Miniprotein binders against a7tqs6. Designs and how they scored, part 7

Target 1, 250 residues: a7tqs6
Amino acid sequence: MNEDGSVCNKILIAFQDNDQIANLKESVLGEVFRLDKANTNHDENIIKGLTWSTKYYEVRYDLYVDTFDDFEEWCKDLISSEYDDLREVLSGIIVIDSYTMEKDKIDQNKLLGQLGSVLQDKFFVFMNTNKDISQDVIDELNDDNSMQLTSDSGNSVEIINYHNVSNLKLNQYNEKIGFERVREIIDTCEWSGGHRVQTVEAKADSTDVDLESVFNRLKEARLKYLEIEDEDEREQFALEISNEFAEFLQ
Below, E stands for the ipSAE of ESMFold2; O stands for the ipSAE of OpenDDE; V2 stands for 0.75 times the mean of E and O plus 0.25 times the DockQ between their complexes.

## First folded at step 3 (miniprotein)

Design mC4 (at its last look DockQ between E and O 0.51; V2 from the best seeds 0.62)
Fold by OpenDDE base, look of step 4:
Structure mC4 (fold): chain B 250 residues (1-250), chain A 80 residues (1-80)
Amino acid sequence: as target 1 above (250 residues)
Amino acid sequence: MSDEDRLRRAIRLMKWATILENSGRIDRAIELYERALEYLRRVAENTEDPELREMLEKKIAEYEEHVRELRERLEELEKE
């Protein structure tokens, strides 16, 4: 329950922190959540007061955008008992990353299975950006993951391809794929407060200083600063960075 | 742990704290903010650039104030 006793649903969407996936952020947010470009300032990681509308109901939800550079670390943190309260207040999680079949790197399937096991009654989607993985392979993975679900196990992850190479609208089983499948999963989510909430215009609470943008810029600035050997160039760079941050803090 | 790792951890913790805060889990939000602040303070101490340090210290101060406000709110809720 929110402080006001209202039940607001919360969705966490997490992107891998690389240039390829960063470029997909706008597309994912637009296609899944139908956010207008005007409401998605590139730097807004918290979008409050959104409305999910179906033929049958309307619900209010908040969208939280997260990023990770190491999926294993991020996933282990989220699986930890320390974050039980966090998982409880979420309606579901969407992860956007490259799925890998390489056993030597990261056992994504194991981690996804573990996370699914602790996300009881929550939707959990992994959107694959790896173009080398066909829809048939994804379908097989989803079938295998669903068969491992025991009555006492949490929800399984559903893996969904970001890209549609075949221009098919349906998989081999006549099921929705891509963004339409993601939307279908969200449509079937167990929302808290199933009352028809009147469409209140999503006010982006502009007041939450996108700390992420500030810290990302600080990080980048620091890294660049450390690479500069010349003291005069360092001072000039520091001055430029200070001026840039002053604009973000206004 | 590198300073970069500390910053990444701090950002994540702050985001998750915000989720908890907005969900009415103020006590848990405070804990995550405090952990994030600890990482930020360490990064600030290790920063050689005085301007970057000052900027980071300013942000730390802003979040410390936010945590104080949350503590006050929590105390008020516990008295009711």
Scores: ipSAE 0.647, ipTM 0.868, lowest interface PAE 0.8, mean pLDDT 82
Fold by ESMFold2-Fast, scan of step 3:
Structure mC4 (fold): chain B 250 residues (1-250), chain A 80 residues (1-80)
Amino acid sequence: as target 1 above (250 residues)
Amino acid sequence: MSDEDRLRRAIRLMKWATILENSGRIDRAIELYERALEYLRRVAENTEDPELREMLEKKIAEYEEHVRELRERLEELEKE
C-alpha cells in the first residue's frame, strides 16, 4: 500500500477527432506535459502518476484524453448539471479544436462561455488549431472574455494558438503565448488534492490493448468493409479483419 | 442515433466513468458504466458481423464483471 498516492489531481484533455489528432496528441503531450513518445505510449487515453513540478512545488496528477467528433454535443454534456461531480473532480480542462470567427459559429463562443461559467476555479484552455486566427485576434478575444467575468464567475476560457506562425515568444503585452502559456496556466492551478486514490482495481483491460483502442479499430474496420464493392476483395478483407480480432477474443 | 454515435457515446461514458471511479465516486461510476453498456448492447444487437458481435459481447461481459466488483466495493465502503 502506497501512502504517497494520497493526492489525486486530474486534467482532462479533449481533441477533435480528425486526421490531425495523432500529430496534435504528440505535440501537446510532448510540449505541454513533457511526455516523450519513447517513454509514454501516446495511444493510451489515461496516463497516471505524472508529476507537475515548479520552482515552488510538486504535485501528482493523472491525465485523461478524451475525443469528440461533435464539439457541441460533448460540451453540452460537460456543462450539464448531470456532470457537476465530474467537473468538481477535475483540476482543469484543455480543448484542442479549430476556432472560427464566422458568425454562423456563434454557438461555439456561447458554449465556451457557458462551460467557463460552471468550471468554478478550474483552469480552462482552448487551443486553437485554425491558422487563420492571428495572435492579435487571440489577444482581443481573451481580453473580451476576461472583461465579462462577474464576482461570482469562477473562470473564463483562455484561447491559445496551437500554431506559432510569427515565431514569437511573447504577445504585444509581453505575455507568454503558445505551449509555454499553457504551462504557465497549469503552474498557477489551484491543485486541491484530498481525493482518495484507489490502488486495488480489477481492469477489463488486462492486456496491452485498451477497450477504447479496440472499439475504434473495429469501427474503422467495419466502415472500410462497407466501402468495398468487389465481392472477392470484400471477403478477403473480412477474413483479414477476423484474423486480427481473433487475437483479441482470447 | 447511429451505431457509430452509440459507440462514440459509450467510449465517452466509459472514460468519464473511469475518472469518477478513480476519484472515489463509485456510485456515479457505476451509473455511467451501465449507461455505456446499454449503448454497447444495442450495437451488438444491430451488427450483421457475427465476429464483431462476439467481440462486443465478450467486452460487455468483462465490463459487467467490473461493475459487479465496483458494487461489491461500494457495499464495503458503506460499512466503513
Scores: ipSAE 0.710, ipTM 0.882, lowest interface PAE 0.9, mean pLDDT 77
Fold by ESMFold2, look of step 4:
Parts: structure tokens; sequence; C-alpha cells
Structure mC4 (fold): chain B 250 residues (1-250), chain A 80 residues (1-80)
């Protein structure tokens, strides 16, 4: 905590693990948080000491980058009472994944509503990467979500299209869409405190990044190993993978 | 559950524990770190890749030390 007792702001951003994740991370972190490749290492999972700045105020926050395979599994964990303390310390959450309209298989809208009800005064943004969902459908989904939430929950959940297929700047109600809307939600969210004193533990950050790197290398190596048909080439590839891990640890 | 799934869960728990630790929720952070360590230990036991095992054992030891330090901090706060 700061000397005045204020809480450091924290944002959790989570990406579904797919073949576009590197591009999505670069785009979303760049457009929403102004973290382009020249300014930051986009492979980092913890980015501390960031400043959110508008014409009217500046506030400090930390950004935590997560990944998941299945949104339903990830979200149900986050909703669980076991993680009440986690939700309490966050200012908001952003998820990047593909929204599906197949309700008989996946009821994502119900799950988003449940998440919104437990987040209370925290923002939640679902950035939809599904190009087939029009802005008008998004607008109706967001309107329905608002009607399902109590006044205590507020309007904390919003679905926002990542892609702008029609190249529009505003929706049919003259409201911002896309990245501009995400930034507007963050501009107006309930931040805590002002300039805060934070302790940064570089070792914990480095360890967390190293584990993510181990996971990615294991997955990549297994996929490439399975694709190699020649036995001699396969054995050579396995040796190179071992050296890569050793060099990474050095 | 595959070792890939165990690693994914451990990474999630470590990230969520770090958020809690950096927010001063030390007791809850310890609980998540310990759960993540259980997953990491299982992967280290199962893997046939000796370099991956060594990397995991190093990380496990580092986090076990970190958890011990957090427990000492928590005990000191509770004595007062």
Amino acid sequence: as target 1 above (250 residues)
Amino acid sequence: MSDEDRLRRAIRLMKWATILENSGRIDRAIELYERALEYLRRVAENTEDPELREMLEKKIAEYEEHVRELRERLEELEKE
C-alpha cells in the first residue's frame, strides 16, 4: 500500500492461445496501452509502473498478461468464491477471444453476465475476434447484458469487436467502438489513489516470464518434433531443442 | 491431465498469486503459490527431458524459498 493507504491499480489482460496471439498482443497492447514493440518487450507477462494519462488526470497501474486455452474454464475459475480476493484487487479485466453465437454449445453471454455480477465496480471487456459478428449484434448483446445486471453490479461488462470490418468509427447510436471504446472505459473507470509508492520484485517477474517461456518452448518443440518424418533429422532436432533451453537459462 | 495442462495451470496460478502478493494479500498468495508448486513438481517427475526437469527443479526451489520468505513475513505481522 502507499503511504496514504491507497491501493495500487492493477489490470489483468488475458489472451486465448491461438496462432494469432502474438499479433493480437502487439495490436491490443499497442492500441490500448500505448506499448508498441519499440517501447516494450511484448513477451513480458508483468509490466509495472505504467501511467494512464488523459487531459484531466494521470494514474499509475500495473498490467498483468495472462493466456488461456478455454475461456469457459478460465472464467469459471475467476468467478469462483475461491478467488474473491483476486477480483477485489483488480481495477479491471480485458479478455481477447472469439465470441460464439452457438448458445446450445456454449452460453458465453450467461458466463459473461455471471462474471460481471461478481466484479461489481470493476470493468470487464470482452474483445471479440470473431469477424462474423456485426456491430449491431454487439450493440444488442451489450444492451441485453445491461438489462440482466443489478444496479449494484452496474454496467461493468462490455463486448467490443476487435475487428472493424465496415471501417466505422461509431455505432448506430453514435457511440465509440473498437479500441477507442476500450480506452474510453479505462478513462472513466474507478481508479484508486494518485501517485503511489510501489515495490517491484524483479525476481518474481523474471520467474513468471521464464515459466511462460518454458511452456511455449515445450509446446513448439513437441509440435515440430511430431512434424518431422526423417528419423535422423528428428534426433538432430531434439538435440537442438535441448541446447536452446540451456542457452535460454544462461 | 497432460503435463502441458499442468504447466498451463501452474503458470496461471503463479501469475494470479503474484497479483495477490503485489497487492498485499500474502496469505492468499501463498495458497496459490503452493498449488502451482504441486503442478510443477508433477511435471518435473513425469518429464523425460532432463534439461526441462533441471529448469523446473530450479524454478521449484526458487518458489519454495519465496514461499518460505512470505510465510516468515506473515508470521511477523501476526505477532504484532
Scores: ipSAE 0.664, ipTM 0.851, lowest interface PAE 1.0, mean pLDDT 77
ESMFold2 (binder alone), look of step 4: mean pLDDT 84; pTM 0.799

Design mC5
Fold by ESMFold2-Fast, scan of step 3:
Structure mC5 (fold): chain B 250 residues (1-250), chain A 80 residues (1-80)
Amino acid sequence: as target 1 above (250 residues)
Amino acid sequence: MSDEDMLRLAIRIMKWATRLENSGRIDKAIELYEYALEILREVAENTEDPELREMLEKKIAEYEEHVRELRERLEELEKE
């Protein structure tokens, strides 16, 4: 909590200033934060006094809405000591821009890594507006990001597609995608000024899990992967294994 | 199969563990972290890529410490 009594829980959302920005603001603010056009004034950079409510808790937060023309310069500013106070009160950040798969990336991934290094204990979402990047590619990029950055070296960014061309609710691993994934990240974030009221959900969590059997299943899965020569069959098997373990998310 | 296929499976399981942890399901999260760590250890032991092995060993150590901390938290929650 800030000394002046302002809300400590803040989310920063930053949009690339392009010809789609008005549509992107309406869609993201509407779908993720459930704000109507009446709540989004183009003259307001801060939307104050919002409530984030889940089955398990309720917190108040402010939404900071920013725009940038040059992502590199915007990153340098946000990382600078002049923004230490802002970063301290942030619960997380969402960047909306086009993710580039071009070989001449001008180190977009390097900039995302630098931002992640100053966003420890905060969520970090990059919402990709490039329609040419499929969900499978996004899944692979996120897998790579989670292994490349350690908890001690900063926060890893999660890349989420803005466009859902195939109208899917889940990816190949039965994981949420799109706006629902962003909401899931916010639902489970560490709010800087709030605490979560947690409900004891499953008294019988131990009844369905046989550690030895699951470990043996993982070893069996590894051996079966070694025997599969067909790439399509290997992918199908990976999906089946992923689906079996997705039940633990319940 | 490449070592990369098993690595991807471990990463998926670890992400599920993180979501369970963030949702307050600490005991289930610990179980999934342990499953992923077992796979990561096997990949690290079997890989002939020294840079991958070094990266995996560092990652394994970090998550082993994280699981240790989670087990302590779970024990305290069960008391009071």
Scores: ipSAE 0.013, ipTM 0.490, lowest interface PAE 7.4, mean pLDDT 74

Design mb
Fold by ESMFold2-Fast, scan of step 3:
Formats: sequence, structure tokens, C-alpha cells
Structure mb (fold): chain B 250 residues (1-250), chain A 80 residues (1-80)
Amino acid sequence: as target 1 above (250 residues)
Amino acid sequence: MSDEDRLREAIEIMKQATELENSGRIDEAIEKYEEALEILREVAENTEDPELREMLEKKIAEYEEHVRELRERLEELEKE
């Protein structure tokens, strides 16, 4: 069934149920998926019929929004056979929770490893809300996690900071961080559905900027044309401007 | 409102339309492109500047074609 096939591209996003959840949903859904509360009810469990668009392709997808109180219980459920059908249609998972630096980090890392082992070709992001963890620490954790998880399933979790306390655009390795890194992971993921529509190379971004530039150029050209007293120079200037605008429209 | 002010408004709406298109919100992008096109057509009709009119008519035609292509892509995506 073709209609059913179109809904196979699903992303699961799961939030820790705490006092910050409303703000986290607004920020993550807004920044990563470009959904605001005026256009989308953030309290809905499934947001259907979204389009993910890049410079190179478009795909239709659904966003499943979940919450949990106990991360271990949530992981146990998601790994279970009851959720086999859901896991098969997922393109990836994003978990929003506090990453621990305490002794419990070993248990949390074990849970993340177990989840990674059942995700196979899916992307897996853990978005850390613990503001005490610096970007340098995140970089080290990702290097370590990548080496550990590839031995079991070939899939690894990537830990990304929610908070950018240092106002960095890139990490020490010139890699994207924060919400832009999450978007990059989604842009390059292997969608569970096999049907991408190639995007037309967007002249829309350049044309938006170009409209203002063309208008300013025409204003400037008209003012200079009116200031030219020599008729031969006016004709030459008009020809040069015409050629320049012709090149602009290639 | 001057032709310049109207054009700036249309450019800002076109910018919003492009951002919606890049975000995969194709139906909303089409609505914003249509809104901007309405302003561009108004400026083209009311302007006494023949160079501005010619430029606007050309840009209107380009964006009308872009919206047509977006509608076709939206139909293809909805069939899948």
C-alpha cells in the first residue's frame, strides 16, 4: 500500500518529564523542526505530514513526541518486542534529558549502549540539558562512545549539548554543535522510506537577496544616468548596465 | 507608502517564504510567495518608473513559475 509506505519515515523525540519540559519542547521543536506553537500543538503525541527539506532533497515524515519519568523504564520498553514495529519505521531517535557526570553515568551509558544496539541504521541523538557539561567534555564523550558502540551494532549515540553557555558556533574541531548539529544529522540520515524528491537548486534564497540588490542597482543606475551629460557616455553606461543585469539573471 | 517601502515589505515576505520552503513547509511557503507576488503586482501596476515596472514584471514571472513548480512537488509528495 503506497499510502502506508509514505508514513514509514518517522522520528521519535522523547523528553524527560520535568519543570522545563514546556520550554524544551518549544525550543527543540522550534529550532530543530522549525515548528512553532502557533502552527503546531506541542502537546500532541504525533505531528503528521511534515516535510524535511534540504538543498538536495525532500521527504515526508511524521514526528512522534514522547515523554518519560524514568529513563531506564522507557529504554526497557523501547527495546522490547512490543515496539519492534515502531523501531522498524523510525529514521532516528532524539532523547532530551540531563546527562550525568556522577557514578550513575556508567548505568546511563549502559542504557544508551543498549538502545544503540537495537537502532542499527537509525540516527541516535542524546541532547544533554545539564548545563554544567562543557563542549570539550561533550567532544571527548562522543569520541569515546563512538569507539565503544561500534563493536556491538555499528551504531553509536551522539551527545549534543542543549545549552550553549560559551556562545560557540563550532567546537574545537570546527564541527557544528547544538541544534545545527542535530539538523545536520537529520539532513544526512538514511531515511527509513526510500522515496526522496530531489529539490530544485534554490534560486529562491539568492533571488530574495537579489530582488533588493537589483532594485538598489536600478536606483543607482538611474541616478547616474541622469547625472551623465555626455550622450555617448549615457548610451555606453546604459549598455553596460543592461549587460550586467543579463549576467545577473543567468 | 513609497514603492521602495512596498518592495521592502515584499522582499521580507519572500524571505519568509524561502525559509518556510527550506524548512519543508511547502504549502505555507506557497501562501507566502502568493502574498509577496500580490504586493509585487500592485507595485508594478502603480509605479510610474518604467525600468522598475519591467524588472518587477520579470521577477513576478520567475516567482510565478517557482510557485507552479512548488505546487507540482507538493502534489508528488502527497501521492507518495
Scores: ipSAE 0.005, ipTM 0.317, lowest interface PAE 10.9, mean pLDDT 71

Design qA1 (at its last look DockQ between E and O 0.70; V2 from the best seeds 0.00; counts 0 for: pae E 3.5 > 1.5)
Fold by ESMFold2-Fast, scan of step 3:
Structure qA1 (fold): chain B 250 residues (1-250), chain A 100 residues (1-100)
Amino acid sequence: as target 1 above (250 residues)
Amino acid sequence: MSTEELMEELQRLYEEAMSTDDPLKFLYLLWRMLRLAREAMKQVPEGLSEEEREEYRRGMRELLRLIREAIKAVDNGDLETAREILKEIEETMEKYHELF
């Protein structure tokens, strides 16, 4: 709950209901969210009281675990105005399904684009379970704005391979892939209020101090930015500071 | 949707919520009910007196409050309390159906 007691900071993860779903849940919940079967019932549709921790912040969140038989039906429901309030409490969505390279791909891409358009301030990840799609193809899909259907939609879906067939740590652009990329997206997502609230009791007393420190550092960064005379160096510094504070500020 | 149609859809979602054992589906239905109740509050029925309009808005505020409390109960892991609140939601909807 945020400071006003409003519901927020939920991540929706939706799995295609197939014969692999138990293994997919174990892998995704374990690797992305650090939820092992020993500690968490993977059959729970609402997993509460989780903590997302980075070097810079801690935030409490809940995980909504959904399943679908028909992606089109599920996606159209979620896009509909009836789900406006549900979408508002989400920090992001992760869909685990097979990405198609055939005729069905056109309809799937249209749905992904439509969903992306209603998730303007939320992250949207599509984890592809199709083993035939290589990392190079994924890199091309993500670089192609039309394939992401974001030219008109405003928000982009990122397609991430579930299987790491080539056993790579980074792609050709030196970027994280697989589960580590999903974690990176969550690390930098827009949590409720443009700041991260620490609800861990051990650090509850320091939450306000940490936020104040972030704002003080931002003010100092602005002053330093103005002192940088080299335009290229100044631009690089601005990017580094923006990335550093993205986790705390909107 | 007319106010009458919004209230009919709220009743349908309520019945579906009472029948589901899936906590996430239950929560989805509550959020959908919140959306419809919010729309109904903005769309006061025509032909009401000033006194009746205020009573209608008071009822819609009460309905919204109960739905939000049910959502918060689910958010706190207290499904039992959420289902008890859902029964109060039915009583409120029934009262206003008879009154308007």
Scores: ipSAE 0.443, ipTM 0.780, lowest interface PAE 3.0, mean pLDDT 78
Fold by OpenDDE base, look of step 4:
Structure qA1 (fold): chain B 250 residues (1-250), chain A 100 residues (1-100)
Amino acid sequence: as target 1 above (250 residues)
Amino acid sequence: MSTEELMEELQRLYEEAMSTDDPLKFLYLLWRMLRLAREAMKQVPEGLSEEEREEYRRGMRELLRLIREAIKAVDNGDLETAREILKEIEETMEKYHELF
């Protein structure tokens, strides 16, 4: 909470500290947060007074831009009780790094699971910069991670490929991928405080739709979708959800 | 952690914060300081008189206030003001050190 009792929403985005990912920083910030190169002082790791705007609402947020050299150490810090106050003010976390499936490296999945466990009601995204990992593999990993979600396990990380090797805008399940998926996650995140200002456009299109109820329902639907193992049942459920929200997707 | 250990850790974090030019690192350090100061406020040393306990509580409240002000300064991109506030934090810690 700000001193005035206002709730300031914050998003943490963290980049691995290497030359490869450093070159992606501007692109990620531009595509996700629509930051102009002129507004991204490369040296500014705190960007204040941003507005997240959707068809339905606007919210003010600050962006924390972090870097880490040791992912394990960085995760352990954020998991620690020393960072409770930070986690409380975060709406979510985005990590930009190379996902590794090599057994001999840091078990990223374990660390991500541990961090997710303390990020209840927060969005948590890992954007993979490793080009050798296909979207199909990422989809499988996300499915596996979602199935491990228990009510007590916090929020699961969603792994998203930075690179769209396929000219496809959707995965095999007709879901958004890449930056569009990251934006969709943020669009549906739980913002702190009543600072959701309904946009004039939302007021014009608003049937008296409780947006909060819609977002909660979308979250529930997504969780349920991820629990479905059968591809045909998944497709059918996705269609049902699309039909349920068709009035809102116009 | 004992109250003494908390104060030693606060001093280390102070030194790190004074040496950093990274605003986000500065914020992380201040949040850690805030946590430690809150914990110290809960852990009133034993053997203090009622007057000394009240003085200790006043000191801890002042530390918490100053840390929050420093967080606000860094969050606003004003590292210079934050470092000035950190000096006040150090002075406050020194003043009440005998009670910690």
Scores: ipSAE 0.037, ipTM 0.432, lowest interface PAE 2.7, mean pLDDT 78
Fold by ESMFold2, look of step 4:
Structure qA1 (fold): chain B 250 residues (1-250), chain A 100 residues (1-100)
Amino acid sequence: as target 1 above (250 residues)
Amino acid sequence: MSTEELMEELQRLYEEAMSTDDPLKFLYLLWRMLRLAREAMKQVPEGLSEEEREEYRRGMRELLRLIREAIKAVDNGDLETAREILKEIEETMEKYHELF
């Protein structure tokens, strides 16, 4: 992060270079980021000045749009210590490639786990273009990945099917799938700041349990803390937050 | 990686950066150069006098500043400015490569 308050959120999205790449770019950039081909050059590698909006907040971000031939080489580069500083400025990574069940050809799962470990609090999505992998198999893969995660230093990858052959909106656990799940991950990711803060209790659907309101207030406080650029002011805000939530900890 | 090996890799990355028209590849190369330069600043070559060590640190600090400015230029789409800064980076590396 820039010390002078020049916080800029960045997302890296990377496409495997294949015969479908133009169609994949059009679909993913359009559905996830609302980038229309008529108004945005999908061949650009850096798309500046975008806005991510939810009913709770709004942030500005840039997209890094990458392509690669070989996932193993690309992933190993990004894991290496030479990329530590690049990874630090990212809010998350989305990879679009075909997931393979052939473990003896490419050990994608090991590489995905390694990249997730070095990303720490950044989101990591693998959008699978392999039509032969059912949603139930994706659900098992994500369960396995979450069991491999250590809570101290990493974040698990989430594998999301690009193709929705069933046209269902939810998986067997009533969780969002496809593009809607990708958007949900971005909605809730750890942004570096520079956003407008909204109160959430007036917009929430009613639940008789106040826990959701407390969770949203904690999330709001965290986002506002990250927005504060001055170190002394940030420390005072942290103290105020601690006092406000003291009763919750008891 | 020794200081000599770090400087050789920096030169290799510089040459690759001068040959690319891809802004994102250029940006990746600059981030890698920044990391290597930061490592080189921490690994002062052996056999230098105190005056020579301080000059080395000052040169590496200037190199870091230039690389950061080049990153900002590429990130804002100004590749012409970034390439001009890259020339200054190369001159700085050449000056200190011969000393160390």
Scores: ipSAE 0.339, ipTM 0.738, lowest interface PAE 3.5, mean pLDDT 78
ESMFold2 (binder alone), look of step 4: mean pLDDT 79; pTM 0.775

Design qA10
Fold by ESMFold2-Fast, scan of step 3:
Structure qA10 (fold): chain B 250 residues (1-250), chain A 100 residues (1-100)
Amino acid sequence: as target 1 above (250 residues)
Amino acid sequence: MSTEELMEELQRLYEEAMSTDDPEKFRELLYRMLRLAFEAMEQVPEGLSEEERREYRRGMLELIWLILEAIKAVDNGDLETAREILKEIEETMEKYHELF
């Protein structure tokens, strides 16, 4: 599996084997990785030579597509010494399964914590398929997990809802949710092989042109901002400029 | 990411930028800092007064403008000026981190 970690980065995505798996694979691989139906064929457990592209960089990566029946058994396998080589070349992992509330919560959170402890400096996303868990609950769980990370737990998992029952684009903190949040995590991840594998210079040229436009607009905005004497008017202007540039850089 | 986490990541990227001698790596790090600064600007910390919220947004705009100035210097091949601007970026980050 470890062909050449210096040349190509790897992402592992693992699905629970259930009656919805075909639909979940099509949806997640299509929305997150922009893969068409032909590339999600059952004959391909490894999709090689993919390109992840942002405004700032371009990198080659391979996508490992895995399936599990028993999440606990799968976690134990992945953290075992037999998978050391695989873990070292991974840039991150995405698990698609039902998050348990109440009844089995302690056991599932323990497994997520154990897995997170061996994925240091790698992104770890748990995409929840349980419709009964609201976005507010997800926000609280992720906040609690961030606080625990500063102690000796080492948990690094971010829980993201697969279902968007409320049809929201942002959570209560104005943060991206769903598939767009997963893409944001990948966009900003620390690729195991680095950003500089191929064609980064071509993207840099496009970024230079875009950046010149942003710089000129910000320079104009700065001059206008400084000449506004009313505090409320200045605040409103700052918000308008922030929203304009946030859209440009996404 | 929380605002605190965004600022911690910005600090990490700043330190990495200060340690690199590669102009292309330096430029890439500055672009990543720019994106995080815009995200931090959109995520105003809760519990602040209206005046404190305005001060926070002012600080984030100031940070964004400094990062763009540093990128411009690197694009012109002037790494010395870019590193000097990075010091101003660090001072701005420290100032607003203390406030919020």
Scores: ipSAE 0.014, ipTM 0.343, lowest interface PAE 6.6, mean pLDDT 71

Design qA11
Fold by ESMFold2-Fast, scan of step 3:
Structure qA11 (fold): chain B 250 residues (1-250), chain A 100 residues (1-100)
Amino acid sequence: as target 1 above (250 residues)
Amino acid sequence: MSTEELMEELQRLYEEAMSTDDPEKFRELLLRMFELALEAMEQVPEGLSEEEREEYLRGMWELLELIYEAIDAVDNGDLETAREILKEIEETMEKYHELF
């Protein structure tokens, strides 16, 4: 709580403790939460007073940054009654770990299902660091709700790849992937108890983007496109710009 | 959508825009056309030569610019200019239908 008694929204992000954790924290906190690498110290357990800003609103939140070496014990702790107060104030959870494709898959899926069952109305993202899992496999896993192994109708986890081999913002179905998908989930989440303030654009009863800015960016992008000599690079650039504008107009 | 489906939908939205007298609906239709043109850029037809692919993408950029100019005209209350730009949009779409 703040001194004025207002409830602050909270997001929990938890990283597997491995030799890549420093790089994972820097990239995830930088790309998803727009944090400077100077603010992603391994010793920080909570980052307070952050602002989540969209075209339509602003809200204040705190970010809990946790680490685990035993995912099963971490899940058991979070589900326990000792963390009831924390779970109540969370708007969502992001777990960064390797998704299993082998014999231990059933155990991992069971844990994710159990965790999901106590995260009612909270977003739940599992960011997969396993490079062997392609985007097509991720798309299938999310479509099949294969992560729901419990009889209870809990929140299904959404699995998102950390590694973007295609260097694209959208999958084959024109859906956001990677860090931008995580941001989309946060943009549209039900914030648990903060103060959501409408932006100037929302107050104007306009869902329209600043079209002048979009048009200026389009002109700039077209000039760059015309200067590209490589055929594959030109097509990739056009796709990336198309994805950028589609995101901007959302 | 496939490129063929995108072009068909652009044509439908164009025809609806030409028939509406509601400035708010007209603007909404133009915005939808803008979004479809963005999708068309990411779906270059297969089997085109290097030169043909360049021409296709150049045309999609041109289409996006025209649609934005029409939206800007509507926002400034200049519906007559917006409708003249809509005719240029049709000419651009017809050119690409002929080429691809």
Scores: ipSAE 0.014, ipTM 0.340, lowest interface PAE 8.3, mean pLDDT 71

Design qA2
Fold by ESMFold2-Fast, scan of step 3:
Structure qA2 (fold): chain B 250 residues (1-250), chain A 100 residues (1-100)
Amino acid sequence: as target 1 above (250 residues)
Amino acid sequence: MSTEELMEELQRLYEEAMSTDDPEKFRELLLRMLYLAWEALRQVPEGLSEEERREYRRGMRELIKLIREAIDAVDNGDLETAREILKEIEETMEKYHELF
């Protein structure tokens, strides 16, 4: 059966909230999704009614835009049961953050592995904003990720540099890099709703509306959680939000 | 079409592609194979374990990659490379038809 109904495809993109976020949103949304800031509000949580076109097919999709201050907490949220419905309908995820080789903090690679384990059959891109990491290092990391195909873990993350310090079009293996590589990954992805635009106009159904309201509520709750300076109050707030959401799902 | 019927049609298109000397027809056949491979990717055979489902999808993704590379070779005027890729496509199709 090929019938996923008239449901629109969905991509989740999440940005680290820092002093560069406005520039990152403009660059990534402009270069990858071809969205002009003059024509699209980059501060919207959901950008609807977009079209992805290749020489092989055309699909409709919505872009879910998230923001996080703490990558570990964001990963915990995305893996949690509250995000089950969103994870199931996504075609893929793009995270824009600084990749780290430091071991003084939580192992970022462990978090990426855990997140990848719940993103089976979905593309997973980590766009690195750390200028200290060269393309050669990125190539090595991606080779290592590909070799883990024999593990019982889920999808491997592909790490792509945001900065092109050497102004290269291709890597040492004559492969696309940067924004063009992200576009190539999307071009070849397994779209959850299929690879062709439906001839009948797709209208937002109640499931899409419910999903959008849930996403907006969770995003707002997380941003408020991060604004709480007291750790005890922060934990209490997280429990209250989790309980309220759980009551709605019953 | 069932997955079995999709794989049979892929084999038929492959044979037709190997026999044609018309570049335009060759490209059209490759594009049709691409669409069928995407349908096969979404239509995992029933009765497979989680591990077998992952292996099936990996194989279909590899097939799709090879077909796209063949089309790109045709678009670049390199028919010889496209035909060599077509042999790899057949090997991949035969492997997964035997497994599933």
Scores: ipSAE 0.000, ipTM 0.422, lowest interface PAE 10.2, mean pLDDT 77

